# VH-VL binders against Pre-rRNA-processing protein TSR1 homolog (Tsr1), part 17

Target 1, 166 residues: Pre-rRNA-processing protein TSR1 homolog (Tsr1), of Drosophila melanogaster (Fruit fly) (q9vp47r84to249)
Amino acid sequence: APFLVCLLPMHEQIDPMSALEILKSCDSELVVENSPSGIVYINLPRFKQRFAFVTPPVGRGNELIALDYLKVCDTTLLLTTAAFGDDEIFDRWGQRIFNMMSAQGIPTPVVALMDLESINPKRRPAAKQAAQKVISKLLPEEKIMQLDTASEALNVMRRIGGQKKR
Short names: E, the ipSAE of ESMFold2; O, the ipSAE of OpenDDE; V2, 0.75 times the mean of E and O plus 0.25 times the DockQ between their complexes.

## First folded at step 6 (VH-VL)

Design f30 (from f3 with heavy chain S101H; framework fv_satralizumab; at its last look DockQ between E and O 0.04; V2 from the best seeds 0.00; counts 0 for: pae E 13.3 > 2, placed apart)
Fold by ESMFold2, look of step 6:
Structure f30 (fold): chain C 166 residues (1-166), chain A 120 residues (1-120), chain B 107 residues (1-107)
Amino acid sequence: as target 1 above (166 residues)
Amino acid sequence: QVQLQESGPGLVKPSETLSLTCAVSGYSISSGYYWSWVRQPPGEGLEWIGFIYYSGRTNYNPSLQGRVTISRDNSKNTLYLQMNSLRAEDTAVYYCARKGHYRPWYMDVWGEGTLVTVSS
Amino acid sequence: DIQMTQSPSSLSASVGDSVTITCQASQDIRNYLNWYQQKPGKAPELLIYDASNLKTGVPSRFSGSGSGTDFTFTISSLEAEDAATYYCQQYHNLPYTFGQGTKVEIE
């Protein structure tokens, strides 16, 4: 049985397939199987784990459908971006779906921060700290995980696989 | 089928403002996708200008130094590009293009392009 | 900004030849690279997305490969209609950037 993961953009400009491509880069021996339904299966032999990634529709009108995905998945990877500033870690859509997720008692998600490499290198530490501050207000026990490199992707996959399976 | 068609002035003078229109047919610009502008100086390569997605949010190439505004009119199904403080280096064919937002991730429909010459 | 450098800038080849174009990114872009074909007086047209995936309807003589910083585009058996300029384009980071182009001529 694969570990079922929801890829949930917390900003409408995040393409979850970009995140998935970064995750696929974590190991050269990783095996990917695409289903006709759009589910992406990843076998990571190094950890003896198999994952299934699902991407719900996002944006206005898709809130209930996205919640259904969240309810059936073993965990959720919340996708955030540094590209649009500290006040855009969650956009308006992200805030709405997070509030609904919290009200439903869905297990604590893993939080990824993408695109830190797209900003001025001298500003990156401050930008990461600011993003962490935003996330800490919503999820006090969670540290953001960068998701820009293959080694960071491996760490994210390890964290996902360590979550409680439903 | 989806079609994009640019229009605007053929010749403009330095320091003036460029105004371009992209008429979209066969798809409502408020229903999805990212709507981009790209330019190409004659005989040279392509430069991404920026995009607007159906919610109205925009992103611009910082190399254009805040001279660019991309906007839309949903009731006319039309995209606009305005560029201030024109220079001779802004001479180019200007394209509008539609980009997918989840799958596939590329510009899938392009307009025919419109040539803008910036000359004294 | 991520600089994309194509090589060669131009080439001439005969119908039936195999043609290879390379694209180098100034930093790791994973496989977030597209290839476009542009014929004179026309808008660019997508051929390859995500480094190696052929767009539906594109002839199988076109292919792409690579990841990270080094990418290759190949036409396995050149046809007269393939005379065009080819561009790589990255979408890993904003601003999206294109290579300077490779002009392919039939001799």
Scores: ipSAE 0.005, ipTM 0.491, lowest interface PAE 13.3, mean pLDDT 85
Fold by OpenDDE, look of step 6:
Structure f30 (fold): chain C 166 residues (1-166), chain A 120 residues (1-120), chain B 107 residues (1-107)
Amino acid sequence: as target 1 above (166 residues)
Amino acid sequence: QVQLQESGPGLVKPSETLSLTCAVSGYSISSGYYWSWVRQPPGEGLEWIGFIYYSGRTNYNPSLQGRVTISRDNSKNTLYLQMNSLRAEDTAVYYCARKGHYRPWYMDVWGEGTLVTVSS
Amino acid sequence: DIQMTQSPSSLSASVGDSVTITCQASQDIRNYLNWYQQKPGKAPELLIYDASNLKTGVPSRFSGSGSGTDFTFTISSLEAEDAATYYCQQYHNLPYTFGQGTKVEIE
């Protein structure tokens, strides 16, 4: 069975499809299958693993729906971005959904930081640290993984593939 | 008020490269949103070409993959569409559009479009 | 790619009539569907987003419903200015895809 991964934006401006496209670029031998149900399957021969990605709706009013997605997923890939500043790693939606899912239990969270490459190179380390600081307060055991390049995507896939299934 | 305005050569020969610009006013393209290109052959439906994310990352319709490049110049607040190896079937009105800042994802602001005719 | 099939391709109705357009997706797209109105010589204009939400400023005679694979767009009382081509568009998966359009003519 594939690893079922929920792509969960922690900011309403984050397009989960952007993250998925980056993940799809992690390997040239990667095989993508779009199911009639809307689930995106990725076969990664390098790891001899299969992944299934779902993207719940986000924004006000979609919290319960998102939580339903999380109930069936093996992994929650929390999507964050460096593009909106250090003080907006989580927006109101992100904070709300995080609080709600924390109350129920978060399935094997992985935190990705996107768009770091869009930041001034000189500010990237500080931006990453600032993001990590925010995440550390919420998920003390989690280290942010960058998700801008194919190489980084491979690392994220490796991390997910190394987790236990629910 | 955010406005988009496309401009292009109007007429392009087959096998040549199309270059379009989209001037954005009323909002800095570097400040956010996603920016799309959509085309419409005369009398036909709409086809999504691709867009550029706020981060500068691009995504293209696989049907046009390899022929299309979307770029931007923040200093000019201008978007660009380049399409190589033009064919007669590439004749269309080309629109630039702003994608919604927050979910749901929709295109809420469109340019007036610019007609591109591919002919010898 | 996700195929969007609209029905009918064209229709003619009188002012005051109720008009319904359907859009079928080739796969489950949840409510990730937008409806656009395009008048001749103009760019498309967003009317409905997320299947059933009316864009701010759009007249209440326009509505949308549906989820999964089957969607409907309705004009409850047609006005002369509603003569246009209407398109559904899914944003569930890339590439974004549109229906072939429904041309609404006013008799």
Scores: ipSAE 0.014, ipTM 0.594, lowest interface PAE 8.9, mean pLDDT 91
ESMFold2 (binder alone), look of step 6: mean pLDDT 92; pTM 0.930

Design f31 (from f3 with heavy chain K99S S101K; framework fv_satralizumab; at its last look DockQ between E and O 0.05; V2 from the best seeds 0.00; counts 0 for: pae E 12.0 > 2, placed apart)
Fold by ESMFold2, look of step 6:
Structure f31 (fold): chain C 166 residues (1-166), chain A 120 residues (1-120), chain B 107 residues (1-107)
Amino acid sequence: as target 1 above (166 residues)
Amino acid sequence: QVQLQESGPGLVKPSETLSLTCAVSGYSISSGYYWSWVRQPPGEGLEWIGFIYYSGRTNYNPSLQGRVTISRDNSKNTLYLQMNSLRAEDTAVYYCARSGKYRPWYMDVWGEGTLVTVSS
Amino acid sequence: DIQMTQSPSSLSASVGDSVTITCQASQDIRNYLNWYQQKPGKAPELLIYDASNLKTGVPSRFSGSGSGTDFTFTISSLEAEDAATYYCQQYHNLPYTFGQGTKVEIE
């Protein structure tokens, strides 16, 4: 049975398909199957592991539906972006769904930061530090994982695959 | 190199529906990127209409919501814009553009544009 | 919607001059601003992204700066080919919005 992963944007402007394309780049031997239901299966022979990625609807009014996805998944990859500023790591939607996720006792998610490469090089360290500060307040033992390159994608896939199945 | 070329009717009447095409060459629209539409009334500035991701997901300017549909045909490597209930204020040059691979807000390759005149 | 206001609406300058265009946002947009050049009869072209980052292949005489609500675009040594209209564009919030443009003419 594949390891079921929820791709959860913490900002409404994040397209989770962008994250998935980066994850697909982590290994040239990777096999992808797209299902009619919208689930994306990734077979990663290097890890001897099969993943299933699902994306809930996001934004105002979708909170209960998104929680149902989170309850059935083995883990969640929280998607954040540096592109919209330090106060936009979580938007209003992201803050709401995270609070609800925490109240339900859902296991600690993995946190990715995307789009740091879109930031002026001199400001990238400060932007990453600011994002980590936001995450540390909510998940004090979790370090954000940058997700812009194939090498970073491989690290994220290793972290996801190391989570305990439900 | 990627090239974009818009085409459309030129002259249309108020209340009718506009249909534009954007022919893409040098790159497969099924392989990636965001694809955007922007318009420019004659002698005026630019207005973002919306984008489509290569998977088919769309987002539109709320000021045009309900009138605009952006779509694509991967087999023809072509993007489409449909706009209903045309008004004189819809007279503009219409551009299609390729946005960054994962970043719809950077429009880095533009078509030549096509003028649409809405006249009674 | 975030309104973007450019100044001046037009300017004339000689080859070799330094010119500066300003763009003001109606609210804090951090540095989420792009600059485009539109030559007569042609489509816009992206020059500067994220307020200050020069797109690859764009001449180094072009530069941008600013954050928050006030941004500047500078051509350090004007060339004849720089005759164009320049637009700022914010991407802090949807819908993406553009300034009204600044027309640069060569004397």
Scores: ipSAE 0.006, ipTM 0.516, lowest interface PAE 12.0, mean pLDDT 86
Fold by OpenDDE, look of step 6:
Structure f31 (fold): chain C 166 residues (1-166), chain A 120 residues (1-120), chain B 107 residues (1-107)
Amino acid sequence: as target 1 above (166 residues)
Amino acid sequence: QVQLQESGPGLVKPSETLSLTCAVSGYSISSGYYWSWVRQPPGEGLEWIGFIYYSGRTNYNPSLQGRVTISRDNSKNTLYLQMNSLRAEDTAVYYCARSGKYRPWYMDVWGEGTLVTVSS
Amino acid sequence: DIQMTQSPSSLSASVGDSVTITCQASQDIRNYLNWYQQKPGKAPELLIYDASNLKTGVPSRFSGSGSGTDFTFTISSLEAEDAATYYCQQYHNLPYTFGQGTKVEIE
């Protein structure tokens, strides 16, 4: 069975499909299968593993739906971005959904930081640190993984593949 | 099939702002793919400027960070490149290109390019 | 940034010759490398992606190989129409970076 991964934006303006596209770039030998149901399957021969990605709807009113997605997933890939500033790592949606899923139990979390390469290089270290600070408060054991490049995507896939299935 | 066509002012003065457009036909830019801007000074090599995801997410070359904005208008199926504080060294042919749908790191369709000369 | 160094910068060969271009990355980029062909006055065209995959429609005389830091682009039998500048491009890390190009002239 594949690793079922929920791509969960912690900001409404993050398109989880953009993250998925980056993940798809992690290896030239990976095989992508798009299902009619919207599940994206990735076979990664390098790891001899299969992944299934789901993207719940986001935004106000979609919290319960998102939680339903999480109930069946092995991993929650929390998507954050550096694009909106240090003070908006989580928006209102992100905060709400995080609180809700925390109350119910979070499938093994992985936190990704996107768009770091899109900001001023001089600000990148501080931005990453700021994001980590926010995440550390919420998930003390989690280290943010950057997700901007193919190599970084591979690392994220490696981490997910190394986790225990539910 | 997919076609890209760049357009711009041709001549821009130093310190002014460059605005380029890339009209995309044969495919909706909102449906997928990554869209890059690349430039090439006359007689020189290629420099990647940045790209925009079909979702609107952008990444820029740090060498140009702070001066470049890539955007799109889905209703017009058009990409835009804005570059501020132009310098003589910004003189180049500017290309827009489409990257792979699921592999964003190659450019498989290119426009013909538009020459931008920065001169007083 | 990852630096891509092509060799040679230029070469001249005859029709029918085998031509080899190398590209060296400043760090391990796995197989995250593309090759482009640019003819005079034209936009670049993708020939090879992921180091060794031939783009659909590209003649089989073109090939690529390599991984890590050293890559090779080969034209097995040069044709007159192959006169162009060839570029390698890495996408292992942002920003994308290109080699300086190799100009291939036909004698």
Scores: ipSAE 0.009, ipTM 0.577, lowest interface PAE 8.9, mean pLDDT 91
ESMFold2 (binder alone), look of step 6: mean pLDDT 92; pTM 0.944

Design f32 (from f3 with heavy chain Q65E, light chain K55E; framework fv_satralizumab; at its last look DockQ between E and O 0.42; V2 from the best seeds 0.00; counts 0 for: pae E 12.2 > 2)
Fold by ESMFold2, look of step 6:
Structure f32 (fold): chain C 166 residues (1-166), chain A 120 residues (1-120), chain B 107 residues (1-107)
Amino acid sequence: as target 1 above (166 residues)
Amino acid sequence: QVQLQESGPGLVKPSETLSLTCAVSGYSISSGYYWSWVRQPPGEGLEWIGFIYYSGRTNYNPSLEGRVTISRDNSKNTLYLQMNSLRAEDTAVYYCARKGSYRPWYMDVWGEGTLVTVSS
Amino acid sequence: DIQMTQSPSSLSASVGDSVTITCQASQDIRNYLNWYQQKPGKAPELLIYDASNLETGVPSRFSGSGSGTDFTFTISSLEAEDAATYYCQQYHNLPYTFGQGTKVEIE
């Protein structure tokens, strides 16, 4: 019954555990269960939903393994970051895996933008807009969701839980 | 058990370049935390200098940008602060600190600090 | 930059007293405010995160409240070891900024 979510970095330098820790912060009544296999289960009573998060290996040579994760998960949370500038929303790895994902029947992912709060406040709107432009060319119906704060994490969890289950 | 230890020259002259090190033990600096420098003039409050991401990218306080470089050597598990064009008002205790990679975002482990005096 | 203003700048109180420190942000920072304690010659230590949550191992006499722009830090029964300077710190926007500090002395 858990909603199975793949955390997929679109840049090799993104640590998916950073995203997971932010997601864990979304609610004070949230219950986390770590498995020996590395799967992280999150029970979110507010939404009456249970999630299971998995993280594939990333980087050159791991494309087929990552694709297998994508095929079995209910949805994928694509992780992007503002930390490397707006020209590195996807790196070479991210572009490769996205192209492969697009060639398969993978459900439309949710897209998170992390580290926007690490940027000068005056530049944040432009940075978010630039990231959205990159994503809109690839996923026209997807709006980038910020993932820096607990309230933003709650919004991301709501969006993930609203996706169609396999 | 994570420990941070700053070291540096103690006394420097105006217009010179400050070079500080932060030795990290008990945790790999490339493993997903953010690493910060903070300073405190004697008897005064705290000023955030900047941080380096686990990936090696940096972000600086705009009031100090252009004079400051934060860097690291992963093989030595060591962080560095370089500050150019020193002035008397740069006299402070300099701390390195670890910042969490998830909410709540606070600096959870601090070094002991090292006093830098800018004087002729 | 978000300016953080603490009040008072210093206070003196007896063991057993309740003391209160306030922190005001120049704009809405939600609950993204931390409180640190700094003893002379030592680095700051986190006491409270996200305005109201005690860090692990922090005595229950410390508490915090508030959201938006106005925040309060309270020591409900002052002890001798609480003599220190206390700082609020916002992390809503970069650059992260601290209040100017409140020195608490035991009389």
Scores: ipSAE 0.006, ipTM 0.484, lowest interface PAE 12.2, mean pLDDT 85
Fold by OpenDDE, look of step 6:
Structure f32 (fold): chain C 166 residues (1-166), chain A 120 residues (1-120), chain B 107 residues (1-107)
Amino acid sequence: as target 1 above (166 residues)
Amino acid sequence: QVQLQESGPGLVKPSETLSLTCAVSGYSISSGYYWSWVRQPPGEGLEWIGFIYYSGRTNYNPSLEGRVTISRDNSKNTLYLQMNSLRAEDTAVYYCARKGSYRPWYMDVWGEGTLVTVSS
Amino acid sequence: DIQMTQSPSSLSASVGDSVTITCQASQDIRNYLNWYQQKPGKAPELLIYDASNLETGVPSRFSGSGSGTDFTFTISSLEAEDAATYYCQQYHNLPYTFGQGTKVEIE
């Protein structure tokens, strides 16, 4: 069975499909299968592993739906962005859904930071650190993983593939 | 289909600020894609200026960092390029182009370009 | 920045000839390479994306290959309308960078 991964934006303006496209770039030999149901399957021969990605709806009113997605997933890939500044790693949606899923239990979280490349290179280290600081308060055991390049995507896939299935 | 059309002053004096617009039709710029500016000095190659992310944040070529601002007005479906402290070497045809937000990342729709000449 | 070096800078060939242009990246860019055609007085047009994929509507006489640092663009049978300048472009890293271009003239 594939690793079922929920792509969960922690900001309403994050496009989870953008994250998925970055993940698809991690290896040239990976095989992608799009299901009619919207599930995206990725076979990664390099790891001899299969992944299934789902993207719940986000935004006000979709919290319960998102939680339903999480109930069946092995991993929650929390998508954060550096595009909106250090003070908005989570927006209101992100904060709400995080609080809700924390109360119910988060399926093996992995935190990704996107759009770091959109920031001035000189500010990137500080931005990443600021994001980590926010995440550390919420998930003390989690180290944020950058998700802008194929190499970084490979690392994210490696981490997910190394986790225990539910 | 999607069309882009650049417009600008044509002639700008050194040290002045360039303001260009790119009118997009056939697609809402707020609905997707990234939007890029590229320039080409007469008889020379292409230089990527920058683009605006789906988030609204921008990324610029470091060669132009500090002088360039890319913005957009969703209500007008228009992109903007501002460049400060113009120099003679900034003389070029300026293009706006649509860039995919998903890989593969290419610029598939271009405007016709607008010539900007920097001269005293 | 990633430097893209095209070769040759210019060439002249006859209708029906096979034309080959190379592009070399200063570092590994995988297949993150596009090829554009620019005719005089016109904007660039996408021909090939991801090194080897033909853009929709582009004639099959155009092709691309390569990965890593070395790439090739080929026109299998040159037509008069193919007179243009061709550019490779990498999108592996920001900033995006173009080759210096290859001007193809028809004899």
Scores: ipSAE 0.020, ipTM 0.679, lowest interface PAE 4.3, mean pLDDT 92
ESMFold2 (binder alone), look of step 6: mean pLDDT 91; pTM 0.914

Design f33 (from f3 with light chain K55E L94R; framework fv_satralizumab; at its last look DockQ between E and O 0.45; V2 from the best seeds 0.00; counts 0 for: pae E 12.0 > 2)
Fold by OpenDDE, look of step 6:
Structure f33 (fold): chain C 166 residues (1-166), chain A 120 residues (1-120), chain B 107 residues (1-107)
Amino acid sequence: as target 1 above (166 residues)
Amino acid sequence: QVQLQESGPGLVKPSETLSLTCAVSGYSISSGYYWSWVRQPPGEGLEWIGFIYYSGRTNYNPSLQGRVTISRDNSKNTLYLQMNSLRAEDTAVYYCARKGSYRPWYMDVWGEGTLVTVSS
Amino acid sequence: DIQMTQSPSSLSASVGDSVTITCQASQDIRNYLNWYQQKPGKAPELLIYDASNLETGVPSRFSGSGSGTDFTFTISSLEAEDAATYYCQQYHNRPYTFGQGTKVEIE
C-alpha cells in the first residue's frame, strides 16, 4: 500500500499543488498517476515506494474536513512558506487547524518550508531560522525541511518513506 | 537587475490562438519567484490572468480558466502565454510581471507590455 | 471574487495638494493590499505593499493605511510627476483583483 500523505497548508494562501509539483521533480524515474478522485499517486522506483497525496480543503469552515483527512493519512506534510514573512509562518487557519489536530494527535508530522528560494538570498538564513523557531515551539522534535528544489524534494520523500505507517 | 520584455503578434483574428513570450533577464526563472501575466484593455483597469511558480505549477484566473496556458522554457529563460478562442474583448496590453521578493502576490518588476488587438 | 472599489474614479488637484484615494474590499482582506501607480503608456509600478509599506525607492510623500475592508492611499504633497492612474490590488484570495483605478490629474 502507498504512503498516504496529507498535504496540509499552514497558511490559506499556500497552494499545496505547488508543493506537489516540487515533489514530482525529485526523480526522473518518478511515475505519476492522477485519480479522478483527486488523489495523486507517485511511484518512486528509486526508493521502491509508492505515495498517495491528498489535499484537504483549507480555510475557515474546513477544519473538520481537514481533520477527517488526517485520520486516514499516514503522514501529515505541514506546508509552510517563507514568502509571507517571519511573522506569518502560520496564519489564523494554520494556527487553528494545528491546535485542532494536536488535540487528536499528529502521529507522523513532517514540516516543509517552501518559497525560500523566492525571497532575498540574504534573508534566507534568517527566514529559515524564524520558521524553525515557530515550528520548534509547536513541534519541539521536528526540524523543518526545505522544499524548493528537486534535491530537497527527494529528501522530503525519503523522510516520509522512512516513517512508520499508521 | 531583472528585466522582462513581452513580445507578440500585435494583431490576431477572432477565434485564433494568441501566443505571447516574455523574455526574462537578470534572473533565472527557475530559481525562484512567481511569474504573472496581467492584461489591461485600452482605457480600462487591470486583470490578473495567472501565474507560474518557479517550480512550474500554474494558477489561472477562473474567468479565463480553460482558455489560458502559462508555460516556461528554463533554457531560454522565457515565459509564455497562450490564449485560445480569442474574442474582441481580449484586446488589451498584456504584461508579464515578477512577484515581490518578500510577499507572494505583489508585482515589483513589470515588462513594458505588448498590445494585442483582436480584429477581423 | 473579491471586489475592490476605489473612490474617486478621478480627481484633479494642484501641485502641493494632499490627495487621498480610498479602496474598499467586498470582504475582509486583512492587510493584503497593494497600491500601484501607472503613468500613461507605461506599466504599473508598485508603490505600497501590505497596505502601508512603502516600496524601496518610492518617495515618502506616498503612504497607505487601513486593514480589513477599508484602505486609504495618500499623496501628502502632490508633484507634477504624480499624474497617473492609481490602482489598489488585493491578494487575499485568488483571483487577485484590482480596483477600477483612480486617475489623478494635475491642474
Scores: ipSAE 0.020, ipTM 0.644, lowest interface PAE 4.5, mean pLDDT 92
Fold by ESMFold2, look of step 6:
Structure f33 (fold): chain C 166 residues (1-166), chain A 120 residues (1-120), chain B 107 residues (1-107)
Amino acid sequence: as target 1 above (166 residues)
Amino acid sequence: QVQLQESGPGLVKPSETLSLTCAVSGYSISSGYYWSWVRQPPGEGLEWIGFIYYSGRTNYNPSLQGRVTISRDNSKNTLYLQMNSLRAEDTAVYYCARKGSYRPWYMDVWGEGTLVTVSS
Amino acid sequence: DIQMTQSPSSLSASVGDSVTITCQASQDIRNYLNWYQQKPGKAPELLIYDASNLETGVPSRFSGSGSGTDFTFTISSLEAEDAATYYCQQYHNRPYTFGQGTKVEIE
């Protein structure tokens, strides 16, 4: 059975399909199967693993639906973005869904930071550190993983595949 | 200094496909920023069409998704807009614009615009 | 989609007058709102970002305020060169939407 992963935007401006395209780029031998239901199956021969990625609807009014996805997935990849500044690592939606998942005992997620490469190069280290500071307050043991390049995507896929099935 | 210049056919018939180009000078479109298309029907307000990120990722106005494609050629430093199934309502001045890469997000450099008329 | 409603749709005023334009969002957009000026035959130009911050080089007679759903743009002493259409634009949520515009004419 494939490893079931929820791609959960923590900011309404994040398009999870953008993250998925980066993840698909992690290996030239990767095999992708798109389903009519919107589930994306990825066979990654390098790790001898098969993944199924699901993306819940996001934004106000979708909290309960998103929680249902979180409850059934083996792990969740939280998608964050550097594009809106350090006070927007989680937006209002992200804060709300995170509070709900914490209250429900959802397993500790993996956290990705996108769009750091859109930041002025001189400010990138500070932006990454600020994002880590925000995440450390909420998830003290989690180091953010950058997700802008194919090699970074490979690291994210390795981290996801190393999670235990639930 | 950064300059953007749109070009395209001017007059197009309904149901045809619009193809516009945006030539960028003074900055490499693969080096940063988000690159966008915006349109304005004559005498009316502005409508965001979509962005292409410096990385090549795209985001579209959902109301236009399925009809529009934004693409680029980094070696020519040009952006492209393709819009299918044209209708009279698609008559507008089309602008390309550079969007700031971090907060605040606004469009800081605009092209001169090109009028596209959709008429039978 | 977040609807941005400007009021009034047009106004006429004399040089030296104070003019005010309002912009209402259909939902809370915090302070993620920009104001653009568009002179006839030209592309829009940013005046104010994040509701209240003047862009570099913008005269201090322009100002903005507000947060949440209600925003105000003011020209404190209208000049002839301010004849233009003014647009608010939110970037809180996709699609990034503009108000319908307010045409400011000099009497």
Scores: ipSAE 0.006, ipTM 0.521, lowest interface PAE 12.0, mean pLDDT 86
ESMFold2 (binder alone), look of step 6: mean pLDDT 90; pTM 0.892

